# Ledger of designs, part 3: miniprotein binders against Enhancer of translation termination 1 (ETT1)

Target 1, 377 residues: Enhancer of translation termination 1 (ETT1), of Yarrowia lipolytica (q6c872)
Amino acid sequence: MAKRPLGLNKANKSKKKKLDSAEKAEKAVAKEISPENDESAEPAPALTLDADEEDDMGQLESLYKNWTSSERDSPRILHGVVHECDSLLQKAKGEGLPARFHEIYAASLLDLAEFADKKKPVKKKKVKSDDVAPETSDMFVDAALERVETGLEQYPEDAGLLFVKSRALKQDIDEKMSAVSKEERKETAKKMISQLNKILEVFKLAQKHASTVTPAQLDVVEELIELSGALESVVKQSDISETTLVACEKFYNEILASEKDENTVKKAHRGVGTCKMIVADSLLDLLDDDDEDNDDTVELAKKNLKAAIEHFQKSETDEDGEFMVTLAETMIQYGNLFETESDDQKKWYGEAVKRLRQAQRLGVGKYDEMILELEDD

## First folded at step 2 (miniprotein)

Design M3
Fold by ESMFold2-Fast, scan of step 3:
Structure M3 (fold): chain B 377 residues (1-377), chain A 97 residues (1-97)
Amino acid sequence: as target 1 above (377 residues)
Amino acid sequence: SEERIKELMEKLKELLERIEKLAEKIEELAKKGDPEVEKLARKIRLLAWRLMRLAKKIRELAEKGSPEEVEELAKEIERLAKEIEKLAEELEKLAKE
């Protein structure tokens, strides 16, 4: 919501030079939202009774926090963060900057990729990020990768940098897959499998060196599972998702064994449930109406769906309508594996209906026809 | 009854082919990471599984030939056909966006 005028729009209003319009916007945004900024029309006061001074990294952290605590729908804060990083890099003149500097810089470049235009058909070869400013999403991802590697050369075991590297490698796969023609998708996806394996190694190393696990790290695990499924659908290799799911489920189980934060534990339960559900879906995809004996496959699918439901129920809240739909779908899939009109089928369809009705009350969607179908027989 | 079962199997095959085409369109739209497309993908997976289960029931009825059971399955197939049609319309609207 834009409920205030930009406090600095009086600054440089008469000057219409085109050269540094982006820098001007970045500075205006940084000054407007920074807690360090005295936004009043009066000159910023220099006097303070507290002798403590915030260092350069404290300033950078404040700028980055403004981004992470925002709705993340405007790139201007990120441009401000990147500009501050460039200034600190120039000020250092070959002096060492901390791992956190490289982490924030790389993360900001990755987030800027989401606001940049997609890559057009190749007219010119790529250049290194330090040689030219990024303009397209793939260039921002490349810049982030170069920045994180620079940090890792100095801080090879830094968990934050390793975490950003795994995220940057994942986004690199997304960019490469979106940039190729339909005819090249399968061959490109095959090449991306090796990068997916590198992501899993980097993420595992990051978690090993982390003193705590955050909800954001669990979100990355979920994205890796989704990516592996997308690659599998293009390449038609079941081992891609299986390898990823095994690794991700181990991460979630390790978190459940060690973590005490309620939100992280609930996310980990949702993660395990999702892994189990995906395994069940893959098993059900193997069912063929020409195959007389699917009993073993159905039994394994039931086991995985039951485990998924149990984990999901441990993470269920009455305010999360989107999750209620996911849980309901899992319950329907499980119910479908019992004999038609059995007590077990009716039980799980009934549980699903309860979640679908609540999701509708919360405004998530319309499920009236599905509910009627589940209640009819 | 054998002829009726063949009709239902052909109808089921048409619906599975329709789901395959919808899955292809969803894959194209999913490249943008739209959560609305994710919801449609989940609905299609459920419908595909239900159609496969119905195919198994129809094959079992080929050995028995009960007219009441056959008509019950026919009604289920018609309900799923309408659900697939609605998903196709939702997907077409998202594709125009």
Scores: ipSAE 0.000, ipTM 0.190, lowest interface PAE 14.3, mean pLDDT 71
ESMFold2 (binder alone), alone request of step 2: mean pLDDT 79; pTM 0.741

Design M4
Amino acid sequence: SEERIKELMEKLKELLERIEKLAEKIEELAKKGDPETVEKLARKIRLLAWRLMRLAKKIRELAEGSPEEVEELAKEIERLAKEIEKLAEELEKLAKE
ESMFold2 (binder alone), alone request of step 2: mean pLDDT 75; pTM 0.697

Design M5
Amino acid sequence: SEERIKELMEKLKELLERIEKLAEKIEELAKKGDPETVEKLARKIRLLAWRLMRLAKKIRELAEKGSPEVEELAKEIERLAKEIEKLAEELEKLAKE
ESMFold2 (binder alone), alone request of step 2: mean pLDDT 71; pTM 0.632

Design M6 (from M1 with K32G G33D D34P P35E K65G G66D S67P P68E)
Amino acid sequence: SEERIKELMEKLKELLERIEKLAEKIEELAKGDPEETVEKLARKIRLLAWRLMRLAKKIRELAEGDPEEEVEELAKEIERLAKEIEKLAEELEKLAKE
ESMFold2 (binder alone), alone request of step 2: mean pLDDT 72; pTM 0.662

Design M7
Fold by ESMFold2-Fast, scan of step 3:
Structure M7 (fold): chain B 377 residues (1-377), chain A 88 residues (1-88)
Amino acid sequence: as target 1 above (377 residues)
Amino acid sequence: SEEELMEKLKELLERIEKLAEKIEELAKKGDPETVEKLARKIRLLAWRLMRLAKKIREGDPEELAKEIERLAKEIEKLAEELEKLAKE
């Protein structure tokens, strides 16, 4: 029986291009700040505001928009946003600030964690100053959680705040997992499972109160799926990913039923496809050479891979070479479940080849050897 | 290490390739249903190895080493089944 090799994902090339782009953007921002605009220790907020000076929230929104519309690789804008939030909090003495204020403040603190140094071991003290500025990534995450809880106490059903809380809780797990020794990773991961379930409940509540969901808000769902997989790989416990995948797939399907924005719909289709693909992967991992139930497991895996392919196809674009590789790999995995040299196998290998050739045209990778194996006759 | 695990995966993939050659030869003499089942097993094992290669770059390499060793044993068992069929 002739055979064809399976594909390998080259997503790391996309990350390298993105890092190079981020570095270039940061240098461009640095050039814009020097020397004529460097009157302050941080970017001058007045240059970026397009609201009336007496409209405090309008000014904050304009400043925050500079961050969200940027490449998000410079912490200076975030420091400016936080400084403005501190000023508004002092002016208002904590009274009369809207949910959006707390959302922007918490989100900015959370984003600053990505630019901060990792946590150093420190003894906990009974007395801790509320006014001490965060300096490590875990301190920024803690500050973000405190700010979002302050907002939720006043606005318990605000979707924006609930979305930020779910992101902050997820980042808290990342911080705790990165701070422990290799030998303690499994035990720490087990303790984080409860927090993962908390994130899912907060996320569901956020979605329930959201009038519209953006593509960026869907990123937290992808992050939860990735985190659940990482925790499951450490703990070797299948129910973690199963619970997370069920919740995330349900959310994506609710988005598909209610949302009309093309980009959000495409993002949700990618999400459902990823959930289906992970389920198929788990099913195929259960295969045992001596197991008489293998045929049933393979049929269920086929069903999930077929669904994944259909959702991925609804979300593919001519410019996303990395995604074309992911789709091609899924098609190869599906083709491999059919009889060697069958019409079905040839069809799906052929579809995979089309995506691999397009990915090569976009400069994502080199797949000549794999294409030859898929097209052996 | 990551390099050690990648080398082990490469070795297992080469073993699968040799088993596929043996199945192709058996197809000329053997029962079509048996040949089809063995070819399917080889394709599933190859796919699982390729997925593990992806996880090595993303996950804990020491944890993945156990899964790679498990698949190595499954491939060895399949090789023994093919040798038995080739003799009879």
Scores: ipSAE 0.006, ipTM 0.414, lowest interface PAE 9.9, mean pLDDT 73
ESMFold2 (binder alone), alone request of step 2: mean pLDDT 78; pTM 0.730

Design N1
Amino acid sequence: SEEEKKRIEELMKKLEELLKRIEELAKKGDPETVEQLAYEIMLLAFRLLRLSLHGSPEEVEELAKEIERLAKRIEELAKKGE
ESMFold2 (binder alone), alone request of step 2: mean pLDDT 76; pTM 0.696

## First folded at step 3 (miniprotein)

Design a1 (from Ab, 17 letters changed)
Fold by ESMFold2-Fast, scan of step 3:
Order: C-alpha cells, then sequence, then structure tokens
Structure a1 (fold): chain B 377 residues (1-377), chain A 103 residues (1-103)
C-alpha cells in the first residue's frame, strides 16, 4: 500500500467535523453576548475580579469563580468566560496557554450545553429561510471535547483536563441516547457501553495525577453510576453497573484518603454510602427462603448498610432535608434486618424517626404515619 | 461440552491467582481485573445453560454474583475476613463446575 493509511484520512475527517462543530458553538456564544442581545437582556450578575489587569489567567480565574460560586442558573456568566477565552486565544495565537486555560474553556462550553435545546428532527418544509436555528446542546458538547483534546495534546497528564474530558464524554453519551429513536435505543446503548468503559479509564488516570479534587468533579461519579444503571436496563445486561460501581467506589475511597477539603470529603462520604447501599439492595434482592446461604447474605447486607449509614452520618447537614430522608430510609432498611422488637431494631428505627422529623421541619414532606408505625410503643 | 468445562476450571484458577495478588498488594488494577474475570465466568455460565442442569447453572450464577460483591467489599476494607470470603466463594465455584462436569 503506497497510499496514505486509512486511519490518517479518517482522523482528518473526524477533526474537521469537530472543528466545524466547535466553530458553530463559538458563533452561538458570540451571538449571545453581542451588543444587540445585551440591549434587551437583563444585566449579568455583578462580577468581581481579584487579579491585576495585566494577569490574563488571574482575570480568567476570577471570572470563572463567579460562575462556580453562583447558583449556576444563568448562562450569561459562562458567555462572559467563553468570550474572555476567545480573546486570550486570539491574543496568544494559540501559543503559551496553560492547561488551566483549556480546562476553564472546555468546562464552560460543556456547562453551556445544559442551557441549550436538544436537537429535534425537523422536516425542511417547516423551517423558513429567514429563521435562525439556535445551537443545540450536542454542538456545545462537541466543542468542549475538541477543546479538552487540544489541551491534552499539550498537557496529557493534567488532572483538571482529564476530569473535564470524563464529564464531556458522559454528556456525549446522554446527547447520543436522547437523539435516537426508541427503535434504535437498544443498539445505541450497546455501543455506548464501550464509551462508558473509556470514561472509567479517564477517571482513573485523572485520579492518579490529581493533587486535589473539587465537589463538582466528584458529582460526575454519581452520574456515571446512574448512567450505567440506565444503559443496563436498556440492553438487559447485568455486568455494566457492577463494573462501574467498583470503579466509582474505589475513586471515592481514594479521595477520602487524600483530600482535606470539607465539601469534597462530604461529597465522597455520600458517594461511598450510596455505593454501599446499592450493594446491600442487590444482596437483599438475592434472598430466597430456600437458599442455604441466606444468613451469609443478610450479614453481608448488614455490613454494607452499616457502612452506608456511617458514611452518610459523616456527611449530614442540619439544612439538607432530602438527604435526611435518604439516611432515614437506609436506617429503616438496616433495622429491618434485626429481630423484630429487638433493642437494635428499636435503636435504628429511633434514629430514622429523628431524621424524618427533621425533614418534616424543613418542609420536605409529611411522615407522620411512618413515624407512628416505627414508634409502636 | 468437556472443552467448555475445562475452560471454566481455568478461569476459576485465574480468579484465585488474582485474589491472591489482591491480598498481597491491594492494587486497584487487580480489583478491576478480577471484576473482568467474573464477567467472563458469567458468559461461560450462560453458554452452559443450554446443556447443564437449570438448578446447577443457577447456583453457579448466584455464586459468581456473590463473588463480585465480595470483591467490591474488598476494594473498600481490604480486611483479611473479606479475602477469606473470596477464597471460600472460589472454592464453591470449583465445586459447582465439578458437579456440571459430572452431569
Amino acid sequence: as target 1 above (377 residues)
Amino acid sequence: SDERIEELKQMVEELRDLAEELSKTGDPETVYELLQAILELRKAAEDLSEHGSPETVEELRLAILRLAFAIMEMSYNGNPETIEQLEELAEKLEQMIEKLSQE
């Protein structure tokens, strides 16, 4: 074969498609922050810059911090961040930009996908020539993937970039699953399992090179566990969730061993607790009155539920009523594994009642009937 | 077939070797490899479902599932008791495979 390898032609075609997608996403951001749009839109939230005007990266960090410290309910801060990234990219002509620049740029593009419409199949006859179609969420995800790959070409072991890549790859699965017909869902899900495994590899590499992890980076781990369950239900294959759960639980435990940030530690404890609870639920589903191993299964379920409770308690806050309900439910499941009316059962039902009452005080729901049943004195 | 049963026996032996390595190092990569080995065992058990006793195949699947959860517990605690449980489950798998070979 004297001709160029097929792989090179394929790679060039793929890169061109991604660049076109990134260009479209960039144009969408530019359009949103244009003077014409600014005239009719509400002013962006007040922004604070803590860095000197001559420190370009310091200014970008301060601007991005306004997004990460906000309620994340307005895309306008993100539009400002992306605009600043575009400005820095032009000023530097793509040279000498640090890994953090590519991380912030990619993360902002990815977060903008949440504010964009999903792609819908439209007949050409229903689209007017003077109507401008808004950019869709898949275009922002594609742009984020292209940006993070650009950063990783220069900084292949940067933990921040690897974490953003994991988030972008996960969101790419969501976009592809939402874009297909119900008839194609199973075949598409089967293909997405391979991509899910790739995400786990990227997370492992990110963790290896990470010195610190933020709560936001950790949130994606919970989303991967949920995604693996959803894919498993579509393809009717039981090993996907187990593989994902093992990897995610290990990641949380490594964070607990190394991380000192209170919010990250709290998130990791909730993550481990959730993993332990899923294991316990699966074990309890195996219970059969005729099974000679029921006692061993119950003891293993107890061990996992107790571990879940301990981790959840380390992550408790007085103001999170929804979490109080989750903790109470776990305590009730644990209590149910003890002898009826035993001291152990009464203890754990009592602890659950405390959390249910606190949740009611916070306005989460009404649990009066359940509390009465748990306190049958 | 006899060939498939020998394949299962070899997989169980590989599983024991990986469990022994995990007991020495606690290496995260070894835990992942153990989980992959369990997935292969499940596939082999499913293939045998057409030729073996339904009861024996179901017991084999249940043992494999319990082994998977024991490995997950090991990744968190790394305690000697969990390693003993892994070894006990591997021995139970060997007994079920031997029973299948005799049928």
Scores: ipSAE 0.000, ipTM 0.274, lowest interface PAE 17.5, mean pLDDT 72

Design a10 (from Ab with R32E A35I W39M R43W M46E R49S R58E L61A R62W Y65M A68I R72E)
Fold by ESMFold2-Fast, scan of step 3:
Structure a10 (fold): chain B 377 residues (1-377), chain A 103 residues (1-103)
Amino acid sequence: as target 1 above (377 residues)
Amino acid sequence: SDERIEELKQMVEELRDLAEELSKTGDPETVEELIKAIMELLWAAEDLSKHGSPETVEELAWAIMELIKAIEEMSKNGNPETIEQLEELAEKLEQMIEKLSQE
């Protein structure tokens, strides 16, 4: 029997993402969080402002740009943005605030959830929910949803607000899934399926009213695909991932048909490739050594992996080492479906090696052992 | 054997968590716990490589490779003494995965 190389697989990707998430959680816990307070004014964080002093909204935009242009490692900037939003609400008595105000306010509250503890607040007898400053991640998500709803009541077709709503609804699912016991996890996941469908509807509505779609906004679709897979693994009784993948692939194909921005087009190709890759992984998970249907399943998996590779190659860049690893993984999985030591297998392992070498040059990781195995018989 | 491979995968996940905590704190007690746990995993993997099926050996090899990546990543953020210890452990795990991948 010929030596078979160890391929990078979906389980390894999931474990790597879990490690990255744990690292982010540790960094978030280590960061100082200034509580929001509506009973007494807290000093604004010290920020370098690119301020427009002639316009209150210009000042708010400048504060928010400090956050979006930063390494996003200080919650103090977000608390400063929220404080400024509260000040503008007081000044705007009897006057309408623009959609952008509600968008910045809601987005800042949502981003603060990443820095907040998962702990539930202690029950208080006299405190009304509407008067309580958020202290935990779920409270910040709830506050963000309330703020975006307030904005959408005034500006129901505002694309920016609709995009923030889709992000907040996704984060709400994450919060609810994290807050339940292992025993309640399956029941909660079943309830989250309807919310996942609502997120897709809101996101499509946002795209309809947007003049253009950015690569960052398409990241939400990738997160929805991953979330659908996580929910399906818990429930084991629905086509959640299949339904979500079909909807997301259709959305990406609509972007490819209409969008001219090169970066957005590349992102959409990566999205289609990811959808095809996930379908192929699911098909391969169904393989049974004694099953006569394996030949049909392998052929369908090959078609999906080939389509994934073609889409990934159309979005390939020399600077994205993480993407080179994803493409190499897809090529290895595809090569594994051919006869051992065939010309086809050697071709796709060779293509994978090129991407792994480039990823190493970009500092993503070390793949010398895997490269050696792929290049040997 | 099915229960044994799940136990070994759980040990790998616990080791990843310890490596992340070590990267954050540099705590000597965490270093000692991580070293001890890795040595226990190496012994269990060696036993499985001699008596386990090719499929279970392959699954464990993957888990060990993931742990090596986590240790290497964490070592870049630690103090020089901790880095040296983690690099030695990563080398031992790499040697073990090489043994597990050869038939």
Scores: ipSAE 0.000, ipTM 0.082, lowest interface PAE 28.6, mean pLDDT 70

Design a11 (from Ab with A35R W39L M46W R58K Y65M A68R)
Fold by ESMFold2-Fast, scan of step 3:
Structure a11 (fold): chain B 377 residues (1-377), chain A 103 residues (1-103)
Amino acid sequence: as target 1 above (377 residues)
Amino acid sequence: SDERIEELKQMVEELRDLAEELSKTGDPETVRELRKAILELLRAAWDLRKHGSPETVKELLRAIMELRKAIREMSKNGNPETIEQLEELAEKLEQMIEKLSQE
């Protein structure tokens, strides 16, 4: 068990809850008597909760939902979630907390790592003290790993916890890679391949035990794809990404076959499209002026790009200008593989122009010169 | 031909300037500017295909895809290796421009 929330006062639950109820009654009476107490307090991360105020887990879920449904650019929301988790952990004496509590706690600690300062290039000078609040990115990752392992000790087959463990292990690799000198990077990356394989095993176990998946839980798939590409770039082993892409695309397709939630389905379509794009990129990277199979490779790349476009279109929204640019780039790449001035090339350049114009209307950037060239002649 | 080569040279210089700025600033605005540079390179590749040189277009497309991969990585982790990768790709584009100049 992790010792991070040391000094929990383990009073009798029934007695403590009765005392908490009395305190809450006193606060309610004070608010009713004094207009001053009815005035708005400091802005909370969650302005309103859509759950029962006496339901501790319902409050935590609502607070966490404010983070997962937001732009995810305000660490204040995450600090609020962590504070609530610390409060619940103290209240519960470490007993009777569900898997979902540990999942939210660990995920929030992990997400806070992005907002924290990275380790300076120093030797293992920092003591991993479990009694100190995390301040650096690596400390938040370590805290998240401890929290998820605590949950898995009680709930070893919980899909949510296994997904968070996969994400935490991935970020642990990122921390180790960023902490190493340029000269040691290749050797460190080779060692991280074995850890990536362990992550894939945890991810597959999570998938096996998942009945349904949220959009937030799908973030692990994107992160694994990115990690495998980064490691492949450093060690020059082409099969790392291929193995990861096959596993991730299979998972996305299983989600598309079973999931009803529109946001999860759209995210899965974007995921499949991204996998198809990476496959197409890899195929085109194999082109060699001396290779007699180039035409077959180009045709396979076209097939993957067409599939990517179709999946991206199913996930397209009128308000996502950044994604419109990504889709336009994919359409231009596909069009470029056709004969110059062919009907197919003109069609896909035309579709790209529509997305670039929409992106401009949404304020993402200016593409007037590109649009002119795509429509020219 | 000479005008196309000059456009590619200017785009390569933009990538170098952006890579230097990223090294100093590391801000999200730099990522967006790199995306604009990629679109300009795609336009140049399309222009070359329209006027000929299909093999050069394929090489430029591969370079552009590698730049997109580097940008995706950069937006998430700020990896210094990503800056070096962008510089290597810029040099590769320079070599392609020199090859075109000699044809």
Scores: ipSAE 0.007, ipTM 0.285, lowest interface PAE 9.9, mean pLDDT 71

Design a12 (from Ab with R32K K36R W39F R43K M46R R49A R62K Y65L K69R R72Y K76R)
Fold by ESMFold2-Fast, scan of step 3:
Structure a12 (fold): chain B 377 residues (1-377), chain A 103 residues (1-103)
Amino acid sequence: as target 1 above (377 residues)
Amino acid sequence: SDERIEELKQMVEELRDLAEELSKTGDPETVKELARAIFELLKAARDLAKHGSPETVRELLKAILELARAIYEMSRNGNPETIEQLEELAEKLEQMIEKLSQE
């Protein structure tokens, strides 16, 4: 089964939450050391609008940007975005709204699902509620899917809308998986495999029609890889993740061939590295059975881990301590495949130590004990 | 030694308890305790493995690193499915410690 690397850029939301948690932990320590908390008090986050008050779409873009650039730990900004979308929809009355309007609206509804409670049992045969606003996570996912389909009716080839549809369909699977009993999980997962294939087709269509791919749109690729791994682990069926990984790696490689935006290129390199590392982890899991030729499996795992390291190094920056931990972890896994105390093992453990020390200097965790073990004579 | 193996098993059980508590509370102090427990477990495993077979040592260290990765993912993303994965990894780690004790 596929395993997640530590510290990779997942969705922007997940990474921002990790950083926010680290900041909160640091502030908690500071408060414990300094009983008087006057200097730790900070003003509440403020919304900024960078457009004229009369430019409706510009205002919506600015408000949405406040969400995408925030820590994403409060639904307040999202409620504001949805409210503005509702107002613009009422003002438009039969006039065309752009694809971007539907994209922002659907994406905001989808993100609100993460702040909502799970659904409670409802009376049987009640198909329609009384046009009630979404209150549970599944209702927000359904609303997002409805909004994205409305946009796609008018703009069937819009890449942004197609990427949001892929994300919404993925969250729909998550909602369905979490709503069933443990006894039903395997059977439900089997049904979700066909839906995963439909998501991959929507994703491929989005890529085909994308004139420019943003880092935010690349987040959907990572989510698809995670979903395929989760389904594979429940069903315990081979090849599910393999199909997804092949499609996603191909997409990243096409971006690397054509895209020139530095941030997008770095994200694509991280994506290829992650795909190769997941393949290596799956190969190494086979060693537990002693059913395969261990030497051949280890060599194939080495090949994939070496390629992962090379791609990760191309995306490395001096300031991204969290990613340095991920790279160090990959280097440790690679080193573990060499003979104990060999020159090759010492080399890769040494490279991992360098990244762990740099991550520590940047304030990303404490790795003193791990470093000591890796440097053991 | 048998005593050291029992200590290692107790550390794995403590990691399970801390991971379960983290899934309920999301407490930053619990995250710090988990990180320390993981590093102590790595140190203990390395000490125990000094006379074990190279293959078993490598498998044990890999399992510990996978457990550490899963715990950090749970602490940052709060995925309930990760609890089951953590339990499976902890069981795998216990099995590898048993293999090491037989070498």
Scores: ipSAE 0.000, ipTM 0.227, lowest interface PAE 17.3, mean pLDDT 69

Design a13 (from Ab with E33R W39Y E40R D47R R49A R58E Y65W K76E)
Fold by ESMFold2-Fast, scan of step 3:
Structure a13 (fold): chain B 377 residues (1-377), chain A 103 residues (1-103)
Amino acid sequence: as target 1 above (377 residues)
Amino acid sequence: SDERIEELKQMVEELRDLAEELSKTGDPETVRRLAKAIYRLLRAAMRLAKHGSPETVEELLRAIWELAKAIREMSENGNPETIEQLEELAEKLEQMIEKLSQE
């Protein structure tokens, strides 16, 4: 449920403008220096050992790690990464760059799309040129896709590149959906189902060639679940989410069977819980229908909600207030399926109240009225 | 689904009835039922916003906006004890509209 903040307060916006101005000045200086560095960089004749403590790729990795370990709220580091990638491309002069280079470059371009202005309205012709630097979010997504394909031409089975391709294709769908009028949205969504299926194929291929699980891979799975639900709601085809949820849950369960890293295991539990919750929500929608199959539907919804809660509890942390609200909501939904004033209902409402109180202490929201209702019912 | 928007509209009507009861009685039991009903509507509305069509979301937003407006009018004509609670209820519905438009 993590959302980018819609905006900063006036003081924070002033601070960001100062940082952006400093970033632009540093980037202008770096652009003037980078070509000079390439022009003046003559390789030392005949050294048997590498003179560098860290090679060019090691330096790029260090710079990119500054982005991935940060709050990811400033594009400054990403501009630095892209600049370094441009320098390495110039330095290579027909030499093959590793898959990791193309992955970092493409991922950085894709992440910059989040900070760029949205695409201009479709009523105006889109002017595209290979010589134009990306300025809008759709241009950054297009640049990322082009970079990934360049890497995949040389490294067709590289898992990192395939995961970035999956992310870029997903963001391409988001850009296309946001750029069309309400009248065109259903027709566009139907066309995007084909692209979603291609994303799932690319993701499955990436998973097959992955040697280790990374946080980026887990983020891709979460994004695919969200996208499938959004497309399903527009075209009213339930099989879209079903196919995606089966693939994603299988991925998370494979992580749970093999992975030992505590943070990765917790994220996988959150992922399984989310899949189970989405299934339960779909089943609960059916409870509004005529009573013929309601008892079976209620039991299946209970089973999925209970599984979701168990997985969510294994991923719970004392500092994630937004997640505590999500867990509390799932607990309330589960409690609502039990007999009024039963011990089971009181138990799950009580567990939800604990999470809501902690979320309030962390400043996420105000739930005083909800807590009173849950404690009295 | 089409059935889901119909259900949400019925939830909106239930909230209106409870708000009218609150404006007349000030009963704490009515306050608790209103809080529960708003929460149920919020969860259902958020699910619709995430997975529903823009057309369906717009229809729901309109229903919630009309309810918030009606409750604001009830607060103008309510007894002094219930005005604060009705204003808080209208504010929560307005916050729900804001949150749904961001989904």
Scores: ipSAE 0.000, ipTM 0.199, lowest interface PAE 18.6, mean pLDDT 71

